# VH-VL binders against o27280: the designs that were tried, part 8

Target 1, 266 residues: o27280
Amino acid sequence: MDSMNVPEVLEIKRIVEESESVKTFIFSWDFRREVRPGQFVMVWDFRDEKPMSVSLIDPVRSEIGISIRRVGEFTDRVHGLSEGDLLGIRGPYGRGFELMGRDILLVGGGIGMAPLAALADEATARGMRVDALVAARTADELLFLDRLEAAGVNISTCTDDGSCGFKGFAHERLLTLEENHDMAAVCGPEPMMFQVMRILDERDVPAQLSLERYMKCAVGICGQCCLDDTGFRVCAEGPVFWSQELSRVREFGRYRRDPAGRRVPW

## First folded at step 1 (VH-VL)

Design b42 (framework fv_bamlanivimab)
Fold by OpenDDE, second read of step 2:
Structure b42 (fold): chain C 266 residues (1-266), chain A 119 residues (1-119), chain B 107 residues (1-107)
Amino acid sequence: as target 1 above (266 residues)
Amino acid sequence: QVQLVQSGAEVKKPGSSVKVSCKASGGTFSSYTISWVRQAPGQGLEWMGRIIPILGTTNYAQKFQGRVTITADKSTSTAYMELSSLRSEDTAVYYCARYGSSPTYFDYWGQGTAVTVSS
Amino acid sequence: DIQMTQSPSSLSASVGDRVTITCRASQGISNYLSWYQQKPGKAPKLLIYDASSLQSGVPSRFSGSGSGTDFTLTITSLQPEDFATYYCQQYDSYPFTFGQGTKVEIK
């Protein structure tokens, strides 16, 4: 009876401290409403609404998790919440990741690991071999390592400061890896994704990338998440895109538009 | 509700071409892929190929390569399958099918288009 | 190409019977297998995906099992509306391929 476009008020079942700046909020979920890795939900704190990636999909426990990084006023408020508190959730929205083949490479940076963690769970459940390159600025910002390891994921880490794993950026680490995969899924800072995509394209590895844009409606109406030149709406045609789609997007890896519609360089 | 509506039955002569349409409604056309599957009378199902409409990229079964062309018009949410150099063996019901929540199995099907190839 | 072989090609059963259909892949396909039901003059209908996941709206009397190369569709108690032809399909790799079908007829 409930429309996916009407926020459902849900109680925070649990809160997982992922890092100093990232928390995962866990909710009971009715899986009659299907959700897939790579999709997002709109989180409403009864004042403002923001799109957030689903980072956990657990049909056994009938739970989903939403990982949120503290980056502004909205997320500050949400991070101040406790177990038992309420949030409005509507969705899920957007195109999620596709899985095919036997081997998949995940490349994630920072909070970009959120949707990839969910994808890792699905992939491993399907019996796929999953390699994950987890990147962050510092060791303390690496996300979901224990969870990924427990799922049987082969993890490689890289940090800007070298505090854990390879010292450098994700694309630099990727260049040192010789193995090819049937598919890659990428999510993180757009400059990172841009470089990673280039490498994967050169290696003829099909790649999907999840974009982050300012989203208002989440239903493809307002157009605020529209990508230049293509007319792609991140909320409707995305947020997951194939590399071939993004190759058509001039702004990808170069700039984004702020809430006022102005170009902001990466 | 998602629906796939195909064009009507066709009667063709050997050597000619047929183009079948499949119009999608009730969903986001660009978010899914469309496959074409045919079924000869009294026979099983045969996958012919697929298109990702937003990309325009296609994949064909080797058996039909060179004879089949799958296209999509995003503005009308319509996919097309054109089969050339028709033979009597091409007599079949042709289905369009959309990938489900997983992009690999088919949860929505068109009603089918009967194509008869006869002299 | 991956070959899908169903067994049996046909079977006769009565209402209330337990029916089991098998599908074998020529190579390992993990759980990338779906089952369809087709009635005369109609398009196939998805029953099971990912080898064991029941499609929404499909009766619980239908179930799927298996992984790798051997898969099974089971109908715990056959109903009058279940007399049809059933197909398995792999989506491990292109080209996608179907089994030859199993016709479930009334005894």
Scores: ipSAE 0.023, ipTM 0.642, lowest interface PAE 4.1, mean pLDDT 92
Fold by ESMFold2-Fast, scan of step 1:
Structure b42 (fold): chain C 266 residues (1-266), chain A 119 residues (1-119), chain B 107 residues (1-107)
Amino acid sequence: as target 1 above (266 residues)
Amino acid sequence: QVQLVQSGAEVKKPGSSVKVSCKASGGTFSSYTISWVRQAPGQGLEWMGRIIPILGTTNYAQKFQGRVTITADKSTSTAYMELSSLRSEDTAVYYCARYGSSPTYFDYWGQGTAVTVSS
Amino acid sequence: DIQMTQSPSSLSASVGDRVTITCRASQGISNYLSWYQQKPGKAPKLLIYDASSLQSGVPSRFSGSGSGTDFTLTITSLQPEDFATYYCQQYDSYPFTFGQGTKVEIK
């Protein structure tokens, strides 16, 4: 049995309350098991097992963090735990984000900011310029702003209700931003990611999108996830994908590419 | 160029479930997004949800969340919409539709499936 | 959810008339709007996508315009086959939502 496929029982070292509905659970971690931003773990409460993105990767303190939003019975039980309690952790799994260039844009919606917070830490540690667009329904649901600021990230916010920053959606806010970036990373609700990807494609900014709902597929549970006939699979190589990998899927773009790779309106 | 052919009319009892099929023929099934839209007698169009067969991704309208399940089977080029806990208000024509805006691809609708819920 | 409101709910017109139907979104949807035609007992047919792009095979008398929250469908010279119900639909965000429909009836 691979050690990655067997849950390790770990003690909750620290709990950070990110918002009324989101907590980050911090564990000691042996970094001989590499963890990269964009990867996830299976969290086991000794009754059920659910996939959760890794939101903190700290080799200096030998810690990882897992951010969990309260949305149902499993997450309600986990939110009821205290420092010193035990959880089973299996993984990491999935394809993480890849950093390239010098200037990057992060676009996160709600809990989708969790894996992007870990990416921001790595990018700033490498000396990259990081701009983050943090989106949520309301100001109280904006996540990791203090952590991003402490890392030296340039932050823009937007909320649907206008309670913090731009009033409107992430893609509307992005249209008002004129900075050039070498790459982008995007995580949040699919409609948000789709609209953001289109704008970034128009600007010729390569983007990586995290399809968090495919975490179950990354462990081989889904049998028919395939991006094309070359054998590249959402299940095998997700949850993070480059925008060019999704450009042939009609719903993920309004433009096709000709044989030379040029953008053509659909 | 893909044609969408739906299963035949159904009469169901309240509390039962119905599963409507939408079979693609004459083209590539997995390259399209399949949505399900219903229309009650004398009413407008109501979007229920969609699936991207190549990714397995689904989204559902909140009104139907917990009662609707949309699936796709690439081997038979067929999408399915299952609606449970049927009520008389679910009496409607149910359409599958292929979505995506391109002159190269034809956006098309199935012929519709009449579902009547009666005691 | 984004609410789509069409105006008018119905109109009476004669063959050869210029017909305009408007659609208003409760919030900005850029150009992510389609128009459909539905005849009695038939499935809807796509006429226009991305607010102004004419679907292949649709007659050039149909045109769309608008962006943001206000959109218009125009039929420049109404033909007998154009008497139908017309629907706008936004696809900026899930759930996708339709207008209530506009019935175009013979005067």
Scores: ipSAE 0.000, ipTM 0.362, lowest interface PAE 18.6, mean pLDDT 81

Design b43 (framework fv_bamlanivimab)
Fold by ESMFold2-Fast, scan of step 1:
Structure b43 (fold): chain C 266 residues (1-266), chain A 119 residues (1-119), chain B 107 residues (1-107)
Amino acid sequence: as target 1 above (266 residues)
Amino acid sequence: QVQLVQSGAEVKKPGSSVKVSCKASGGTFSSYTISWVRQAPGQGLEWMGRIIPILGTTNYAQKFQGRVTITADKSTSTAYMELSSLRSEDTAVYYCARQGYTSGKLDYWGQGTAVTVSS
Amino acid sequence: DIQMTQSPSSLSASVGDRVTITCRASQGISNYLSWYQQKPGKAPKLLIYDASSLQSGVPSRFSGSGSGTDFTLTITSLQPEDFATYYCQQYDSYPFTFGQGTKVEIK
């Protein structure tokens, strides 16, 4: 079963600095292994392996991009690398986004814009109209605005501090937007995704949401992938889920479990 | 099991403010969405706004924007609706109601709070 | 804002009658519509949600139908406790809006 799941050592072809804390690492990719928006790869720095969403899919150049936020020892080491350095890549893994209809709304918070940027490219290539609500704590943390604009995406922004666009959270901004869409895709912090999901449900907009924290489960570690109340396993069906599936999960957007198994609010 | 209990009747002067409370019991308050709906004497139902307590976020009907403030206190499982610059036409019964998740239905209602605005 | 219009504004009926109330939305709301019953001096009570789903504990003589812009509430074999005002409400978008109400009075 695992004979094809060996990391390939790839050269970092190009690095794009997206912000002070986020870089996109670009690699040559053999598209005989199809990659779709919403899927992830395992990135190996020859010490540790971590799941990372694919943020760029470019079959014309034969390239993929992986956007990484600096948040700990592994990501700090990877951020220290230069063009020409080597990383191990396995995958792709997980269920990607499905596209339907003619109009799509993307709602992304922080690094959650990474998989949505790849989705925007695919949706635009299919002739869909794309609206994106890009949310962050501050203007300097808004990601991929130039790339989305170049692709013809209609962009709305919001920041917690009001430094760019609407002052407030993504779901508060969404409540002021009057446009209807055939579908939506949402990626960001779970409390944000839960509030956005509820609004989209009320508007009869089917939404897909990416539960990035469960990506590692999709590569064969299943002990912690079961969601409460539904009994299905994220490693079998995720990380991307339709909003109807998540509405039955009592823990989504409300609680996490501490080491003792007690419910703790977000 | 879910119950919403509102504060008692109020008589207010024009230009003053009123703050109505709605205490929730049964179920997890932080997962609720609470709507406020008013009804003037002999009139129909009018939606004012709603709050999502887990983030403290609100949406208001444009008619009330700038005069209404809806808040929630998770420690006491209580939502509040404050209406300022009161006029005689604000005389009404004010209801809180729990909003459903996927259906958007208002499935549990408070008993109502009568607010009379008179000089 | 989405405007909700009910017909009729009032009607007179006798116990045992079949009562039909209609509700029209100014734009498409899919099936995101609820029906409420309100008795004098009481809070509204949810009867129907998602256009046709009966709320638990509500008698089966109540039924809802419709989608898009046109909706109906039907009461089969009207009972004495059914004399009340009925409201439709859309929850497709904010602000939520109600119909003006239909008063069902004893004949």
Scores: ipSAE 0.000, ipTM 0.383, lowest interface PAE 16.3, mean pLDDT 82
Fold by OpenDDE, second read of step 2:
Structure b43 (fold): chain C 266 residues (1-266), chain A 119 residues (1-119), chain B 107 residues (1-107)
Amino acid sequence: as target 1 above (266 residues)
Amino acid sequence: QVQLVQSGAEVKKPGSSVKVSCKASGGTFSSYTISWVRQAPGQGLEWMGRIIPILGTTNYAQKFQGRVTITADKSTSTAYMELSSLRSEDTAVYYCARQGYTSGKLDYWGQGTAVTVSS
Amino acid sequence: DIQMTQSPSSLSASVGDRVTITCRASQGISNYLSWYQQKPGKAPKLLIYDASSLQSGVPSRFSGSGSGTDFTLTITSLQPEDFATYYCQQYDSYPFTFGQGTKVEIK
């Protein structure tokens, strides 16, 4: 067994309240264990375990951040924790984002901005021009705006209700953008990602998309996160996929499988 | 200059279908949506639906759900509106109009297509 | 659906007159409102969008105001070519809806 598969009990160093429903938990991290934007870790609260994207990678402070949205029992428990409390962390796992070119477009929806925020930091550190389209249902749910701005990211916002920025969905806002980028990174609700990918493909913009599926083992053994027709395991071959890879995935944007393996339409 | 040119007048029998075309020129077809609006004789304007050509996604007014189909051909910059099960009440001038993404304004209109439904 | 109600349905005015047309939405639509002019046998022409933005090429005598539910189109000095039917249209949400129209006739 690889040592990375054993949860390390870590103390919550800091908690950042990103929104009403999202908190970022910061941990000290030994960077001898490399972590890349787009990779995920398994968070263990000593009762249950869930995959979570890394949203902050800070080698200077020797810290990582994990942003968690309150959506169920597990996350409710985690959101109840305080600084100084303990969590088990194992990983990182999966394939992260690749950076190329001079400029990159980030398109994120809701908590999907978590891995993109980490990517933004790396991209800007490399001297890339970063544009970010940040989408949410309402203004209050827009994530990481101050952090992105501080990093030098050019931000465009869109909200379903028009409370901030463009009134509409991310793909609609994207249609209004006149310039292309060398590449794009996308993460959010799968219906959003599906529409965004279609537009980017039409514009011949290379795109990477981070998928979300039910993950149990995170090591490519259990098959719970397998994508239909391809056999891709989101935890092993993903969660970051190139658009040309996803074009082979029939279920993408259409349905997912629940923990019982049943098809659940988007 | 942006222009929308529609197909010619149609005379149809009840129960039949009509398909009107709208060819766009002078702009970027994929940068806008196309709406269809009709106007019965002596009546006001009635929005029927719209299409996002690049995606092919449509929105229809409930009144026309099941009877109207809006399509677009990006290669020819042409939008189409097909209305089936025609009734005498469908007698009207049908307009296509360009709609921006940043605003729901209809800034350019076709010349209109007269559709007459009579037995 | 959002209902748009214009007032008046028709009015008579003379050249040089100040003309005001109102449009009320059944619910708040922010500033997502356009005004159109239509002459007999012609397609509608966009005058104002986003409640108060003048469309390019439209004379400055046309102006729009309002937000939320109540909107106004104003023609400061009516010209001979302004005799037409005017429509408001909301684009806050689908389906888009128009007012019933206001016919401006010669007095």
Scores: ipSAE 0.045, ipTM 0.661, lowest interface PAE 3.3, mean pLDDT 93

Design b44 (framework fv_bamlanivimab)
Fold by ESMFold2-Fast, scan of step 1:
Structure b44 (fold): chain C 266 residues (1-266), chain A 117 residues (1-117), chain B 107 residues (1-107)
Amino acid sequence: as target 1 above (266 residues)
Amino acid sequence: QVQLVQSGAEVKKPGSSVKVSCKASGGTFSSYTISWVRQAPGQGLEWMGRIIPILGTTNYAQKFQGRVTITADKSTSTAYMELSSLRSEDTAVYYCARSHYGGYDYWGQGTAVTVSS
Amino acid sequence: DIQMTQSPSSLSASVGDRVTITCRASQGISNYLSWYQQKPGKAPKLLIYDASSLQSGVPSRFSGSGSGTDFTLTITSLQPEDFATYYCQQYDSYPFTFGQGTKVEIK
């Protein structure tokens, strides 16, 4: 029973439209409750509660931002809210990213850029050199490009349809990038993350990957949360994992599970 | 190319400690786990423990718990295995080996440790 | 601990023979099993991982099969350089454990 497990009702201070389908909701935040890039919060609309990654951490303005993609009923209701409306926020929860070395590669797909945008701010503030590969299906779905540019990040883009930057997938674009990095952080669809991890492992670049499916396990909502059919006996706290830990997860990047527990290809 | 090079053979007295090194070359140290496996004369392979260098995380076999310490120095790409309170039964060849997807694809040449009886 | 038992402990074979070695786990290990070859005075060499995946550079005459508790290593058309001791190893649970070994000797 600590206060982090009780939703605090907060006023929406600002709403930023990141794209047609993504909005960032900004709240005043008391930074005596530390928040790190890679962590998430539970967002409660007084009917349902869903985990959302923290995409902005701004101690100077005393603000956090939460980026939400419009996907279903809950997110449709939240997207209908205005500045001044109220939401319940619990957290933060989960493992944050760890920074090491002097230069970092960020690889983000779609909404996966949300936690990486917060990480880019921290890495840049520490004086690290930051390169970001931002991937999406179309140019309209590329997120945070203006924010990353303002932070001094070196940006490469790719889109499946070729509407912006390289025409192709993130891992195909990564193969054309020759620079090596002290570490990488990756967030996006699992098939994309799996392919990117493989290339980074081949280049001997240690990577941290953020797995959305483990957000609920980090909060303890499920009674058990394990790394699929592996040698791991107990739940690992997510959502951020090192690539060495994921290399033994057979399901990573290949399959997901439907509500009935059946394997479904990505 | 990937290579694991271990320190040279050692002769130790009962009750002493031995520290064996394993230096990785070929730029693979950060992407893999390093395990230690021993083999007594004429016997099979026995797993002692492993380390994930980037995380510092270790796992040890219960039989060696309290006597074995596995460490890694990322700056020199070197893993170490220290075994204390040596007995004659610890006479063996000690191997380091790396793994990525569970299989040990590269092995050190082995370090012979002889405990005088 | 998971016990790994190999059968046979030793066998005699001639060049050109088909050799099969079995490995049994005391509990289910899915496909988290590797096979190794060791020659006298040398470190082990990885042949097969994930029960059936052939390691790069290993001749195609080596193959692995099985899942759960029962596994086999097959060598088709045995060559002179294949006379060695073979070990299975599980990596489902810590501590990782090896079989006792199977010595393949010239007949």
Scores: ipSAE 0.006, ipTM 0.435, lowest interface PAE 12.8, mean pLDDT 83
Fold by OpenDDE, second read of step 2:
Formats: C-alpha cells, structure tokens, sequence
Structure b44 (fold): chain C 266 residues (1-266), chain A 117 residues (1-117), chain B 107 residues (1-107)
C-alpha cells in the first residue's frame, strides 16, 4: 500500500480563525509529497475521517493549511482542538486546478473559497491577474479577504443580505460583469456553481469547478462519490472538473447521494 | 455591435395594459440582465425592474409591484415589459437597457407610451 | 430602497469650466455606482461605472470618484457637447435607483 494512504499524525502548528464558523489549521508539511490547489486530504481525528480541501500551500514555510467549517459532530470536535494537538492527515488526493492564460476569475461561495485561496496564491505567484468574486450569506461569512488582498487579488464581494458588497447571489453579480477571463475556477454551494457555470459557458470562458461529495475511501474504490451518468469518482477524477465534463453529469446542481446512496436534492 | 430595438409608440386608455418589446442583437442575451427604465416628460429616470433571461428571475421596484411583468424569450433574444392598470401618470418614454458591470451600456431607443382618456 | 441624492439639481457653466456633480447614497453602496449623460430626446449614455471606471469611448475629461456613500463626477474642461442632464445610479441592491439628475446648462 502506498504510504500516502496511511494517515500521518501531525501536530497542529497554528490555528487561524477565519470566521465564526471557519478555522484554518496549519501543519508542517514535507513537500516531497506534492500538493496542488484543488486537491484534498483526509483528516482523521482518531474517531472519524473527513475529506478537506487544502486552503494554504506554503513551500517557503513548509506548511499547509486546511480550512474547516463547523457543520457537524466531526467538525465540532476538530474546532475544539488547540495548537499542539494532533490530527491524522493522509493524501493529498484528487485532481487539482489547472492554471491557464493570464487572467483568471475565481468565484467562491462560503467555505468554497478554501481551495480557491490556495489557487489565488499560485496564480498571483505566476504573475497572473486574479479577480475573485467572493460570496457569502452575510458579511461575517466572507472568507480570506485580507489574505487575497495581500496577494494582489482584485476582490468583489456579494452577500445574500447585502451586508457587504453586492446584495444577491454570486451568479447575479457575475451577470452584471461583462469582462471575460482566460479561465475561471469555481467552488461553493453546488446550486451556485451550476448557475455560474451556465453563465461562463455561454460566455465561452473555460471553467473548472470543484465538487463536494460524500467520500469514504478517497482512492476510487468504494464508489460512494460516483456521479450519475458518467461513473466519475469525485475523489479520483475530481474533485476539480471542467465544465465540459460536468455537462455530462445529470446530478450536478440537482441532487447528490447521501451516505446511504439515496438521492438528496440540493 | 450590440443593439436593442424596442417596439413602437403606444397610445392607451386608462385601465388598459401595454406590452413593450426589446429585441437584442449583435451580442449575447441570456447571460446579461435586461432592465426597464422609464422617464416621464420633463422628469428623471425611474428604474422599474430587471430580468435575468438565463434564469427567468425578476426584480421589480415596489412602486410597480403587481402591475408590471417583465419576461424574456431567449430563443428570440427579446425582452418584454407589460404594465397593466395604466394611469395618466404612466405616460412616459420606456427604455430597455442591458447591464455593463452593473450599469447599462446599451439602451433601446425608447418607447413612448401615452395614457389618455 | 437606497435613495440617491444629487447636487446640485442644476448648474450653469461655460465652456472650459471645471464641473463637479455629487451623488450621495442613503447607505453604503461600495463602488457600485454609475454615471450617465442624457441629451434631450435620447437614451442615457454610460460615462462611468464602478464609481471610477471610464466607459470605453468616453472622453478622459470625465472622471468619477468616491466610495461608500459619497460620489463625484468631474468634467475637467466642459465642452459644448457636454451640456446635458447627468444621472447617478446605484447597483448595490435592488431596486437599482437613480439620482434625480443634474442639468448642466450654458451660462
């Protein structure tokens, strides 16, 4: 068995409070194990295991960051941890984002900004022009704004309640913008991504979207993260997909499978 | 070049309804918002509402809520504005406009609607 | 609704003058503000978007500034073709309201 499939017990080096519900956990990382924006790791708290996107990749400091939103029992436990505590990390897994062109548009919603923040760092380091549309329900849930700004990202915000930036959804804000980019990267609530993808496709902007599904093995064996009509495994062929790939996926933006394999509408 | 072409002038009686069309050409349609703005004689611009053709979703100014209906036909790249229960105060030039970075860079030529008994 | 208040309602100026028009929003709208020029019998023309971005084809004598609640449209040197009515509009939240307009007349 590949050593990458065995959780490595790592000490939480630092915790960054991103918002009331989101924390970023920083770990020392051996970069002989390459990691790309858009890839995920399996986080093990010695009781349960969940897939989490990498939100920070820092080869200079030899660190990675994993941003976790408090949404259930597992994340509640993790959010209760302190610096110096231990977690098991295995991976990275999945297909990450590809960068192309000079101008990139990032569209993120909520915790979906996690992988996009990592992508933003890489893109700006490469000298790309990065525009980011950051969406959230409220101003307090907008993530990584200071980090993105420091990286030289041009930020637009929108909130459902209008507490910050454009009042409305990400796709609505996008529709107000005429500018096209060489490519787009999208991550957030799937209904948001679905609408954003439709707009980008109509504008002939190549787009990559990061999907979230229930993952058990993360190695393409169990099939729990399979997408209907394609056989795509989110953990193996994804989680980052091109819009052309997702256009073949019937369930995209419509429903997902729960742990029992039942269809659950978005 | 993008153009918005509106239907012709209308003369209506109070209590009737009017439906104005706005046909877009020379660019994309469904991926942009179309808004309707009116201007009474000698008055300022008044935002009425907008439609997102790709979604079909609309937002209306409260003043017109219940009387205005904005629709869009993606197949013909045409937006419509229907105003019912017309009053003399509804006499105005009605414009359709396409969004540009939140503003409106393309406008129709305007449709004069006169409401008189 | 967000109220947009322009000042002044009207002004008289001469060719070559510096003209300044202000627009105040009843609440913060970030930089989601556009300026339009309208001549009699014509549809409005977009001049500035995102508070300070000059629309393509618009002369550089036009400029916009401001963020939050207070915005300004400036014409550095008024030209004969600039005599018109100017409107600001917010697109921060629906409804996308306009200011009442500022008429720039020849002195």
Amino acid sequence: as target 1 above (266 residues)
Amino acid sequence: QVQLVQSGAEVKKPGSSVKVSCKASGGTFSSYTISWVRQAPGQGLEWMGRIIPILGTTNYAQKFQGRVTITADKSTSTAYMELSSLRSEDTAVYYCARSHYGGYDYWGQGTAVTVSS
Amino acid sequence: DIQMTQSPSSLSASVGDRVTITCRASQGISNYLSWYQQKPGKAPKLLIYDASSLQSGVPSRFSGSGSGTDFTLTITSLQPEDFATYYCQQYDSYPFTFGQGTKVEIK
Scores: ipSAE 0.000, ipTM 0.501, lowest interface PAE 12.2, mean pLDDT 92

Design b45 (framework fv_bamlanivimab)
Fold by ESMFold2-Fast, scan of step 1:
Structure b45 (fold): chain C 266 residues (1-266), chain A 119 residues (1-119), chain B 107 residues (1-107)
Amino acid sequence: as target 1 above (266 residues)
Amino acid sequence: QVQLVQSGAEVKKPGSSVKVSCKASGGTFSDYAISWVRQAPGQGLEWMGRISPIFGTANYAQKFQGRVTITADKSTSTAYMELSSLRSEDTAVYYCARGYRYGSPFDYWGQGTAVTVSS
Amino acid sequence: DIQMTQSPSSLSASVGDRVTITCRASQDISNYLSWYQQKPGKAPKLLIYDASNLETGVPSRFSGSGSGTDFTLTITSLQPEDFATYYCQQYDNLPLTFGQGTKVEIK
């Protein structure tokens, strides 16, 4: 764990503009350090360090990609970087997604599609049939549609404002989709994930959900990584959890944490 | 009324393998993780690994990685622990224990299976 | 791996005594600690979980306390059936790890 805990200074090889607010930063990677979909890395700009999910895993090109949404001071600075600039990367950390069965449903909201895009690549490479429900507030915030289509994924979209696909929320769209999947993977805002989990549980579809907001402690030392009812450490045992594990967390989908660690409603 | 019932004692030769069973009754088999914990004569408890039966996912302690395989059969509500390349140091009582999923305390234990490795 | 160290390794006590056993984790485990009792020839039995919560059916003379790295199991008035070996266990992180055990013997 010591070698994974030391940041490597890596050159930004390529930047892909996913939307006005999201960029994917691509780095050369030595795959002697295995990386799986659902794992995260710590990104260091030589001032602050933040956890980011891996969105591209390409052993053929020896590359990983990290997709970052512009939401604050750190991410705004990183968005100002160019190809050839340097970032510190350490990891990977956390429990990756597990694939089972023949058919998988991916449900992603906003930037939550980032780890699911990497999972879609692995699932299709394994010969699974992949359905993706891609949700966002508006059409401009739907992410990875071209990449998913190129991978052979069957795509459904929904937007809160109706600007693309179904008008409504992810869970409302899910109710209109076929119920038959061997498993699901879900990533996005917690209220969305909670509603989606409830539907999948009723359908007896095992689901894994990624709790990105709790990925603050790469080494398992941060108190905010713990979930209220279960005692799970997200960075050590997550960020990916099975739905049966999360169903026992009183806080999940109801409350978030502010910077001081206080519970606030979504 | 929850019970974990393990298979009987085994005597094995060095280099062979042993497969111990743990049959769960009285509760929902798939709702819980099953761990395997061993205890050498006069020594303490050592966690070997766990499995979630509903998904077949297993995790192992580093010391046993590559030598232990933990599996589950949902149709018979039975978990198995197979330990290969047996050595005299593997002589121990092997327990299965039920946890509330991943990283939880063990509320029910099997009665234990004595495994003796001797030539 | 998180190392769990118990103290003492053994103690001698009489019926009616107050017995205290301590457990130290090599890193902060919050309250994700359980205590088990093991009698000779038997499987361990859960006594305390989440550092201080008494398992159903366990007598109230047993109590647990502590958080972070330092934890204590207390038996307020030792009974004949309490002569056993006691183990602490962390479940904050994998691999799950146990203390080395504390044997409580009759004087």
Scores: ipSAE 0.000, ipTM 0.395, lowest interface PAE 15.3, mean pLDDT 82

